VH-VL binders against q8ixk2r445to577. Designs and how they scored, part 115

Target 1, 133 residues: q8ixk2r445to577
Amino acid sequence: FFGMLQNKGLTDYCFDYNPPDENQIVGHQVILYLCHGMGQNQFFEYTSQKEIRYNTHQPEGCIAVEAGMDTLIMHLCEETAPENQKFILQEDGSLFHEQSKKCVQAARKESSDSFVPLLRDCTNSDHQKWFFK
Key: E = the ipSAE of ESMFold2; O = the ipSAE of OpenDDE; V2 = 0.75 times the mean of E and O plus 0.25 times the DockQ between their complexes.

## First folded at step 5 (VH-VL)

Design g67 (framework fv_zigakibart; at its last look DockQ between E and O 0.05; V2 from the best seeds 0.00; counts 0 for: pae E 5.6 > 2, placed apart)
Fold by OpenDDE, look of step 6:
Order: sequence, then structure tokens, then C-alpha cells
Structure g67 (fold): chain C 133 residues (1-133), chain A 120 residues (1-120), chain B 107 residues (1-107)
Amino acid sequence: as target 1 above (133 residues)
Amino acid sequence: QVQLVQSGAEVKKPGASVKVSCKASGYTFTKYAMHWVRQAPGQGLEWMGYINPGSGRTKYNEKFKGKATMTSDTSASTAYMELSSLRSDDTAVYYCARDHGYSYETFDYWGQGTTVTVSS
Amino acid sequence: DIVMTQSPSTLSASVGDRVTITCRASQGISSWLAWYQQKPGKAPKLLISAASTLQSGVPSRFSGSGSGTEFTLTISSLQPDDFATYFCQQLNSYPRTFGQGTKLEIK
């Protein structure tokens, strides 16, 4: 699967990544922003290694969850996907992080009207449902 | 490149008001909150509040409620902070700083600062 | 409010020295911690985000570590350009708060 990764509950919001330096893409948060389909900030790929790749840049980035954190952070992709980069996009639309055993949920940011994907206990909320468009 | 350019130094008398501007460029102004931070002479940094230009939503440090008013003009990509009922202890350098939503909401870019001096 | 306490307030060191500045939070802030460098007459400059993420363009001799309530900024080999005041900032909650600063001066 590839394209915009859109939230079901938070209508018209998609995964979005825009690092401060286009030549150094790792270490920053993935957020949610209105789906616009323009540019490269909203293009992601779900791979057979269970990665969510940001492959519009080289080297390619893969979304990871760092120890003790609930945010999604961009890391470099590796030949063998590390455990903290493995996600399961389930049939019901839930995005499950294997290592933390939590689900990715759309949540509001404190300092803006924007949103971020955060790890939360898995529920049946549409805010935890995702699909590629 | 991202730039925040603030208005020039101000000298005011006690009781007066001053409005500092912060013009943003190099990024989508409405996508990032703009924070204001002050620094009294020889002192540390003090967070005053922020505004979300896209919505106009503001959040103030309780200490500055009634003192500072934050606004923005999206057409001009400019944030404003007005200080009222100025006192000598309002003398400080005032900074605008962008909230980077992709970097743990850190203040990644700062204006050059605006010195506000309050003296009789 | 979360109180951020830096130590030391002043640090004298020589070029080539390894220096460490600490920042303690009055309560847990996870990794929501940033480090800034400020030189006289200039605005603060972001060095480190998320406690340990070096910003683009910042020399690799700078590093940040820590989580929870104790954090450190380390300069592995001090250079002349590094003499400045350093601030930590918690971004865990509002109001945002800064440490009182650490002035790094030449010995």
C-alpha cells in the first residue's frame, strides 16, 4: 500500500512529514495535516517488512517509536526492519505497533489546531482507523 | 529559508502601550504556532504565550494575561504582540519564535528580538 | 509550573575541554526537552530537541542525553565558538519553562 495515509475518524487528515532540513530527514515527528495530495510530505508506503516508509527522499525514512515515547519519529530504514519500526495495518484499519502493542491514534496537538498520531491503547475508535488513498 | 523579522526597538513611558510585530517568511505561516518569549536584562527566558495564526487561538502564560495580547495577520504573515500598561519591569527583549510541530514543538526559529524600554 | 534547574550557573573551561551542563525538571517531562545556545545580543539558537536530537548544522561535538527529570548537554571538545549561555526548556506542558541558564566562559 502507498499514497496518503488517511485517518477515518479525523476526516481529511493524513500522515504528514516535513523535516526542517530536506537533506537530513530523521529525528522528527510525523504529524497529521489536511490531506492535500500536493508535494511529497504526505506520501508513505507500507511495506512487506511492516514498515511505514517515507520514500520521497534518499536515503529512505521509516517511522519508528523510540523507547518510552508515544510519538512517531522518522528513522532511517534498515535492510532488516528493527522491532520499533514494525507496524501491522490490520484488516479493520487499525495500525498496530508490534513492539509497544499499542495502536496509532489521531490526537490533537497542544500548541496548535493540528494533530499528531500517537500510540494509545487499542480501541475501536475511528480515530485509530487508517487507510491509504 | 525560514525567517522571522521583528519590529524595531521601542522606548515607552509607564502606562503606555507597545505593539511588536514579527513577520514570518520561508514557510506556511498558518501551519505553525508562534510563541513569544521575553528576556529581561541579564535574565533568563520567560515564555509569554502563543498564537495559532490559522485559527487565531491563543494561549497565555497566566503571568501575562491582561498584559500581553497576541494577534496575527495571515495575509501579511505577521504575528503581533501588544503590551499594555507598561511598567519599568516590562523592560526586556521580546522574541517571537516558531513552534515546530514536527520537532517536539521546539522553538526552532527565532526573531532577532525587539528591545522594549520602559522609563519615565 | 514545571521548574527547570540548570547546573552550574556559570562554568569556566578551556578550549578542548569536555564540558557537561545539567538540567533538572521538577517533575517528569519524558524527552520533551530542548537545549538552546545564546550569545550576547543574539536570539537563542536551537541545538538539541527531544532531549538528544541534534539539529541540522549543529556540530557533532554537541550531544544531549537524559529522560524524565535529569538531562545533560555535553560538548566533547570545547571550541572558541562555544562560549555562550545555554538554556534548557521543557516542552512537556504549559506554561513552557526554561532553565535559568548556564554561562560558559573561557577560563
Scores: ipSAE 0.145, ipTM 0.776, lowest interface PAE 2.5, mean pLDDT 93
Fold by ESMFold2, look of step 6:
Structure g67 (fold): chain C 133 residues (1-133), chain A 120 residues (1-120), chain B 107 residues (1-107)
Amino acid sequence: as target 1 above (133 residues)
Amino acid sequence: QVQLVQSGAEVKKPGASVKVSCKASGYTFTKYAMHWVRQAPGQGLEWMGYINPGSGRTKYNEKFKGKATMTSDTSASTAYMELSSLRSDDTAVYYCARDHGYSYETFDYWGQGTTVTVSS
Amino acid sequence: DIVMTQSPSTLSASVGDRVTITCRASQGISSWLAWYQQKPGKAPKLLISAASTLQSGVPSRFSGSGSGTEFTLTISSLQPDDFATYFCQQLNSYPRTFGQGTKLEIK
């Protein structure tokens, strides 16, 4: 799948990645932003290795969750996807992070006016459901 | 400071159309989705849909798809909802409401409501 | 669609009373629930977000609780200004849906 990864429960919010340095894409947090489809910030690929890739820029970035954390951070993609970069997009739209056994949920970032994807205990909330468009 | 001012009451015949306006002030219009909610006489609230003024994207409650059309004019900070092929059961008060995205998308500011009456 | 059912539909009470209004969701909605107050001829007013978070400027006699499928709005000591209709709304899924309302009347 390739395109904008949209949250089913929020009002028109998509995965967005806007690193402060256009040539250094590693180590920053993925956010949610109103879906617009303009520029490169909202296009991601879900791969057969269960990666969520930011591949509109080189080197390619893959979304990861570091041990003990709940935030989605950009790492470099690797030849074989590390366990912390594997997400299962299930038929019901839930986005499951297998290593942590948690689901990606839309949440408000406390220190800003941004929504962010965070790991939470899995529920049936549409705020934990995602689709590509 | 934030204010949503709707157009005045309308009396229409069956089969006509009506376009309700909602003028926003006191905030950045394109930063918040605008929702429409109806309340039939003596009834509860029904969510009709929203428009994202920044992109023009809409989402409709399936009940109102084909009945309601939501648009906006960003230069005028105004959202619109048009109801087509009016019937007597479209008689209601229609509200616009701002989606406060950061407060769990609750409707933090509402217009005063526009009464649409359909009769002959 | 998620059906929101309020109880009771009408509640008679006196100034100073403690009242509780219940809202039940047809499926789990976590804490994605808001409460609104509506007076006759007026638009609804937001009271509570996220099931329990009191909106700024709302008196502390209002409180909300619950998660999952069962939620309550409590007014600890009724004031004359509190006689109104109260609606819950789920924000877990589209379409957004409201409870049918609870009319709080003076005895």
Scores: ipSAE 0.086, ipTM 0.735, lowest interface PAE 5.6, mean pLDDT 89
Fold by ESMFold2-Fast, scan of step 5:
Structure g67 (fold): chain C 133 residues (1-133), chain A 120 residues (1-120), chain B 107 residues (1-107)
Amino acid sequence: as target 1 above (133 residues)
Amino acid sequence: QVQLVQSGAEVKKPGASVKVSCKASGYTFTKYAMHWVRQAPGQGLEWMGYINPGSGRTKYNEKFKGKATMTSDTSASTAYMELSSLRSDDTAVYYCARDHGYSYETFDYWGQGTTVTVSS
Amino acid sequence: DIVMTQSPSTLSASVGDRVTITCRASQGISSWLAWYQQKPGKAPKLLISAASTLQSGVPSRFSGSGSGTEFTLTISSLQPDDFATYFCQQLNSYPRTFGQGTKLEIK
């Protein structure tokens, strides 16, 4: 699957990656932003290795979660995806991070008015359900 | 100060169409979704759909697909909702409401409402 | 669609009373619930989001609680300005749905 990765419960919010420094693509948090329909910073690919790949820039980035953390950050993709970069997109739309046993949920970013995807205990909430559009 | 100001009351005959406007001010129009909700006399609230003004993308409640059309004019900071093939059971107060961008997407600001009466 | 049901439909109370309004969802919605107040002839006003988060400018006598399928709105000491109709709304899925409303009137 590829395209704009949208949340089922939120009002037209998409995965978004817009680092402040165009020469340093990795290390920043993935956010959620109103879908604009133009691809670019909202264009992602779900790969056969269960990666969520940001491939509009070189080098290509892969979404990862550091051990003990709940935020999704951009990391460099590897030849073989490490466990912290693997997300299982279930048939019901849940995005399960196997290493942590948690699900990706749309959540409010503390100290900011923006939404971010965070790891949370899995629930049947539409805020934990995602689809490409 | 956030404000949503809607157009005035309308009286229409069955089969006609009506277009309600909602003019936004006090915030960046393209950064918040605009929802439409109706309330029939003495009844509860019914969600109709939303428009993302920055992209023009829309989502409709299945009950209103093919009946309601939502549009926006970014230069005028105005959202529109047009209802076609009016029936007597479309008599209601129609509200626009802004999606609350940082708190679980509740409707934090509402327009004052536009009364639409459908009668012969 | 998720069906929201409120109880009671009408409640009579006096100034100074503690008032409790209940909202039930037909399926689990976690804490994805908002409460609105509507006065006659006016648009609804957001009171509480995420089941228990009081909105800025809303008096502290209002509080919300609950998760899953049962939610409660409480007014700890009723004031004259509080006589209105109250609506709950689920934020878990589309289409967004509301309870039928609870009319709070003077005893």
Scores: ipSAE 0.286, ipTM 0.794, lowest interface PAE 4.6, mean pLDDT 88
ESMFold2 (binder alone), look of step 6: mean pLDDT 92; pTM 0.944

Design g68 (framework fv_zigakibart)
Fold by ESMFold2-Fast, scan of step 5:
Structure g68 (fold): chain C 133 residues (1-133), chain A 120 residues (1-120), chain B 107 residues (1-107)
Amino acid sequence: as target 1 above (133 residues)
Amino acid sequence: QVQLVQSGAEVKKPGASVKVSCKASGYTFTKYAMHWVRQAPGQGLEWMGYINPGSGRTKYNEKFKGKATMTSDTSASTAYMELSSLRSDDTAVYYCARDLGYSYDTFDYWGQGTTVTVSS
Amino acid sequence: DIVMTQSPSTLSASVGDRVTITCRASQGISSWLAWYQQKPGKAPKLLISAASTLQSGVPSRFSGSGSGTEFTLTISSLQPDDFATYFCQQLNSYPRTFGQGTKLEIK
């Protein structure tokens, strides 16, 4: 399915990808921002390969986490999804990154007022629960 | 300067409805969520819900579902909260409050409050 | 719902005193807590966010601490302008809930 990927714990915050340079769509961090309901930079697709895809710009991006890191970065999608691009959306709403065995949590970006999704040890917090709208 | 100005006090009979307004100025209205908080006499603060003015999306406290309706008018930079089927226990001061923005539902600016009194 | 309990419900103090107000959550909320000050006839005012982050313009005599289920608001040297009711609010789960309030009054 697809739509805006919203956090259960925050006030109407959604996954958001707004790269500052249109000539380099990949390599930047995924952020959280107030849901605007318009799709665009907040429209993501959850695929049968367990990818979270961003299709607003070309080439298509897929959210990934590098080994040992906790930030979600936009990478180029591949024909066969690599393990670092696979997220399991659990029945309770948690987004489980199988390769790292951690969950995606809404967190305040260090030294700023911005929010970002980060990998953290799995808990039952609403800040680790996500749903498509 | 950020300012939230609410409509004036209301006195209503049981069974009536009331619509409280909250006019925002000094910031981009659609960038910040607007929350509604109730304070009954002798009681603490109760979160009622929020509206995202940019999208019209709402979230309600289960206690107020079917009782409160939140709307907004982007052209007027005004948020509204309507209460239906008023009862005496709806007597309270109703506040609108702006979410701090990139903060976790903390309210950095509040309206002055609208007193709603329900009496026979 | 997460229940927030403040203690004491009423606190009497004198100007210059160090006062401490506590807030307990019925479940772990990490640092997802805010403190508000409310004076009679006025709307609440945000003092502290994220358990310990002082809001711009709030005097440095105010401080917050704690995580998990136990939180504290401290006023290091009470001023006349500080006599008010103080509320804590959890930001971890919906619905958002507030403590019952602590009324700080003149001794």
Scores: ipSAE 0.007, ipTM 0.655, lowest interface PAE 8.3, mean pLDDT 87

Design g69 (framework fv_zigakibart)
Fold by ESMFold2-Fast, scan of step 5:
Structure g69 (fold): chain C 133 residues (1-133), chain A 120 residues (1-120), chain B 107 residues (1-107)
Amino acid sequence: as target 1 above (133 residues)
Amino acid sequence: QVQLVQSGAEVKKPGASVKVSCKASGYTFTSYAMHWVRQAPGQGLEWMGYINPGSGRTKYNEKFKGKATMTSDTSASTAYMELSSLRSDDTAVYYCARDHGYSWDTFDYWGQGTTVTVSS
Amino acid sequence: DIVMTQSPSTLSASVGDRVTITCRASQGISSWLAWYQQKPGKAPKLLISAASTLQSGVPSRFSGSGSGTEFTLTISSLQPDDFATYFCQQLNSYPRTFGQGTKLEIK
């Protein structure tokens, strides 16, 4: 699967990664932004290794969640995907983070007027359902 | 200030089509989704669908697929909703409403409404 | 589709009263619920989003609570300007659906 990773519950919001420096993709938080249909910073690939890759730039980035955290951060992809970079995209659209046993949910960033994907207890909410567009 | 100004009331015969406009001002038109909601006389609100004016992407309530068509004109900051094959049960007030962008898909500003009456 | 049911359908009250309106979802919707106020002949006005987030410019006498399937809109001290119809809306799933409305009228 590849394309723009859209939330089923929100009004046309997509995974978005806009690093400040095109040659330094590591360490910044993945956000949600209104889908623009152009790919670019909203283009992601879901791999057979259960990674969510950002490969519009080189080197390629892989979304990860550090132990005890709930934010999705861009890390460098590794030859063997570590557990914190593995997400199971289920048939119902749920994006399950194996290491934490939690689901990716569209959420409001506290003290901000932006949206972000966060790990939350799994529910059957459409705000936890994602699809490639 | 944010304003959504809709076209005037329409009276149509069964089988005709109607195109309602919603002109936006006071904000960046392409940064917010525009939804359409109708309200039949004495009844509740019914969500019809939305358009993302920046991309042209649309999502329809299944009930209105093939009946409603949503479009937008970015240069005029205007959204449109066209209903085809009008029936008497399409008689309603039709509203455009802006996606807040700040909250969960909520409608923070609404047009004044366009009354569409379908009668023979 | 998620069915939203409001209670009561009509409520009579006096200025200064504490008023409570409830909204029930046919399935769990977490906190993804909004409340609107509509006066006769006018478009709805957003009061509360995300079940409890009061919108800018809305008087503090309005408050929302609840999660899952049961939600409440409260007006702590009713003012003359508050007589209107109130609607809840779920934001969990498409299509977006509204409650049937609660008409708040003068006792």
Scores: ipSAE 0.058, ipTM 0.715, lowest interface PAE 6.8, mean pLDDT 87

Design g7 (framework fv_zigakibart)
Fold by ESMFold2-Fast, scan of step 5:
Structure g7 (fold): chain C 133 residues (1-133), chain A 119 residues (1-119), chain B 107 residues (1-107)
Amino acid sequence: as target 1 above (133 residues)
Amino acid sequence: QVQLVQSGAEVKKPGASVKVSCKASGYTFTGYYMHWVRQAPGQGLEWMGYINPRSGGTKYNEKFKGKATMTSDTSASTAYMELSSLRSDDTAVYYCAREKYGDYYFDYWGQGTTVTVSS
Amino acid sequence: DIVMTQSPSTLSASVGDRVTITCRASQDISNYLAWYQQKPGKAPKLLISAASTLQSGVPSRFSGSGSGTEFTLTISSLQPDDFATYFCQQYYSYPYTFGQGTKLEIK
């Protein structure tokens, strides 16, 4: 599975990672942005190790959630994926984060006009359903 | 200080091409999308598309696919927009406008480049 | 495409007046709407984002409201510097689209 990771509820929005700092490509928050269909900063790979990889830069990035947080942050990929980097893409389209036991939801960033993927209690909402396009 | 400085006015004949530049300063060029918006005389604003300077990736308004080509030069912090096969209805002021990453709206605009297409 | 319609197309007002400009989207855009001010011969300037978030450096007499399909820009006490054309813009989906503009003129 690879491509643009699109939200079923926010139908025009995709995972997007375009960090502002040339010298620091990891450590920034993953956002949602209008799907452009060109790959690049919206191109992700879902691996057999249950990682969501961003391979546009070197070194490769892997989406992670830090303990106690609900935001998706780009980390360096590990030789053996740590639990905070494992997401189960379920048959219904849910992205289940194993370590926290929560699901990835398209949500509004606090006090802003942007959308971001956040960990929330799992529901059957279309805002928690994702697919590769 | 954030600045977007565009190239000067152009007068072209129908069938010609024109390339407008937009030089950015005062911020990290590769961290922001550069959009192009045109305004025909006495008319409203029309979005043409954007380029991601970090990747060179572009998104065009369908109306401008095959007509406009957006490029960028990261070392010069300059974005370009080229129009081919000019027609009289391409006469407009062309603006570059910056999208701060994740904001989707345009917080800084270039001063505009007037392109006039006449016989 | 999402069609943005502004009303009125032209508005005549005096310094000190309260002015309201409306913008209507052809479909629900949530609060993904920006307002821009454009003076003759100049580039547009961002005033408001997310329907109601005033940009830094913009006078507090400007305010925005609305969600879904109907939005308003209000200038509570019009100043000479405010005579300009105002545009709304949706950034909910591609292509981004603008209203036709409202020209605010001296009465």
Scores: ipSAE 0.013, ipTM 0.650, lowest interface PAE 7.8, mean pLDDT 87

Design g70 (framework fv_zigakibart)
Fold by ESMFold2-Fast, scan of step 5:
Structure g70 (fold): chain C 133 residues (1-133), chain A 120 residues (1-120), chain B 107 residues (1-107)
Amino acid sequence: as target 1 above (133 residues)
Amino acid sequence: QVQLVQSGAEVKKPGASVKVSCKASGYTFTKYAMHWVRQAPGQGLEWMGYINPYSGRTKYNEKFKGKATMTSDTSASTAYMELSSLRSDDTAVYYCARDHGYSYDTFDYWGQGTTVTVSS
Amino acid sequence: DIVMTQSPSTLSASVGDRVTITCRASQGISNWLAWYQQKPGKAPKLLISAASTLQSGVPSRFSGSGSGTEFTLTISSLQPDDFATYFCQQLNSYPRTFGQGTKLEIK
């Protein structure tokens, strides 16, 4: 799948990646922002290796979760996807992070009005359901 | 500091339309969805739908599709809900309510309500 | 649509009483439930989100519990300011639906 990765519960918010430094494409947190339909920062690819890939800049980035963390960050893609970069997009729209056994949920960023995707215990909530648009 | 101020009470005849306004202040209007909820006399709350003020996109409860129209004016920080082809069972208090950032589709701030009475 | 059923529809109590209001969902909603308080002539006020998370500024005598299909709102020691109608709301599926309300009145 290719496109904007949109939340079912927070229906107008999409995965968004806007690295602040053109010389450092990776290492920053993935956020949620109002879907704008222009691609760019909101265009992702879901691959056969279960990666969520960001190809807008070189080198290509893959969304990952560091051990013990609940935030999604951009890492360099590898030829064989490591476990921390694998997300299972299920038929019900759940985005399951296999290594942690948690689901990606739309949530408010601490101390702000901004929204971010976070790992949370899996529930049957629309806020944990995602689809490509 | 967050406030939602709604337009005043309306009395309408069956078949008429009514447009209720909700003026927001104290926060960035385009960052939060605005929901509309109605309450008929002596009854419970009924969710009508919401509008995303940034994009103008709406999501309606199927019961209100074709009956209610939600719009917003970003420059005025005002949301609107228009109800057409009014019937007596549309008599209710109509509330606008701001979407909660942590628990989406819960409503942390509400307007004071606009009473719409449909009678002959 | 998910149907939310509240019981009792009316509850009479005295200041100082422990009061429990129940809310049942027609299908599983995990912990995606909110509670609101509404006083006559006023807009509802959010009390609890995610079944048990108190909204800022809500007195600690209010608590919520439950998961799946059965939920409760408890007021540990009823105060005069607590006589109101209480509504539950499910957040699991569209359309968002509310219970019919429980009116808490002076005994």
Scores: ipSAE 0.008, ipTM 0.579, lowest interface PAE 11.0, mean pLDDT 85

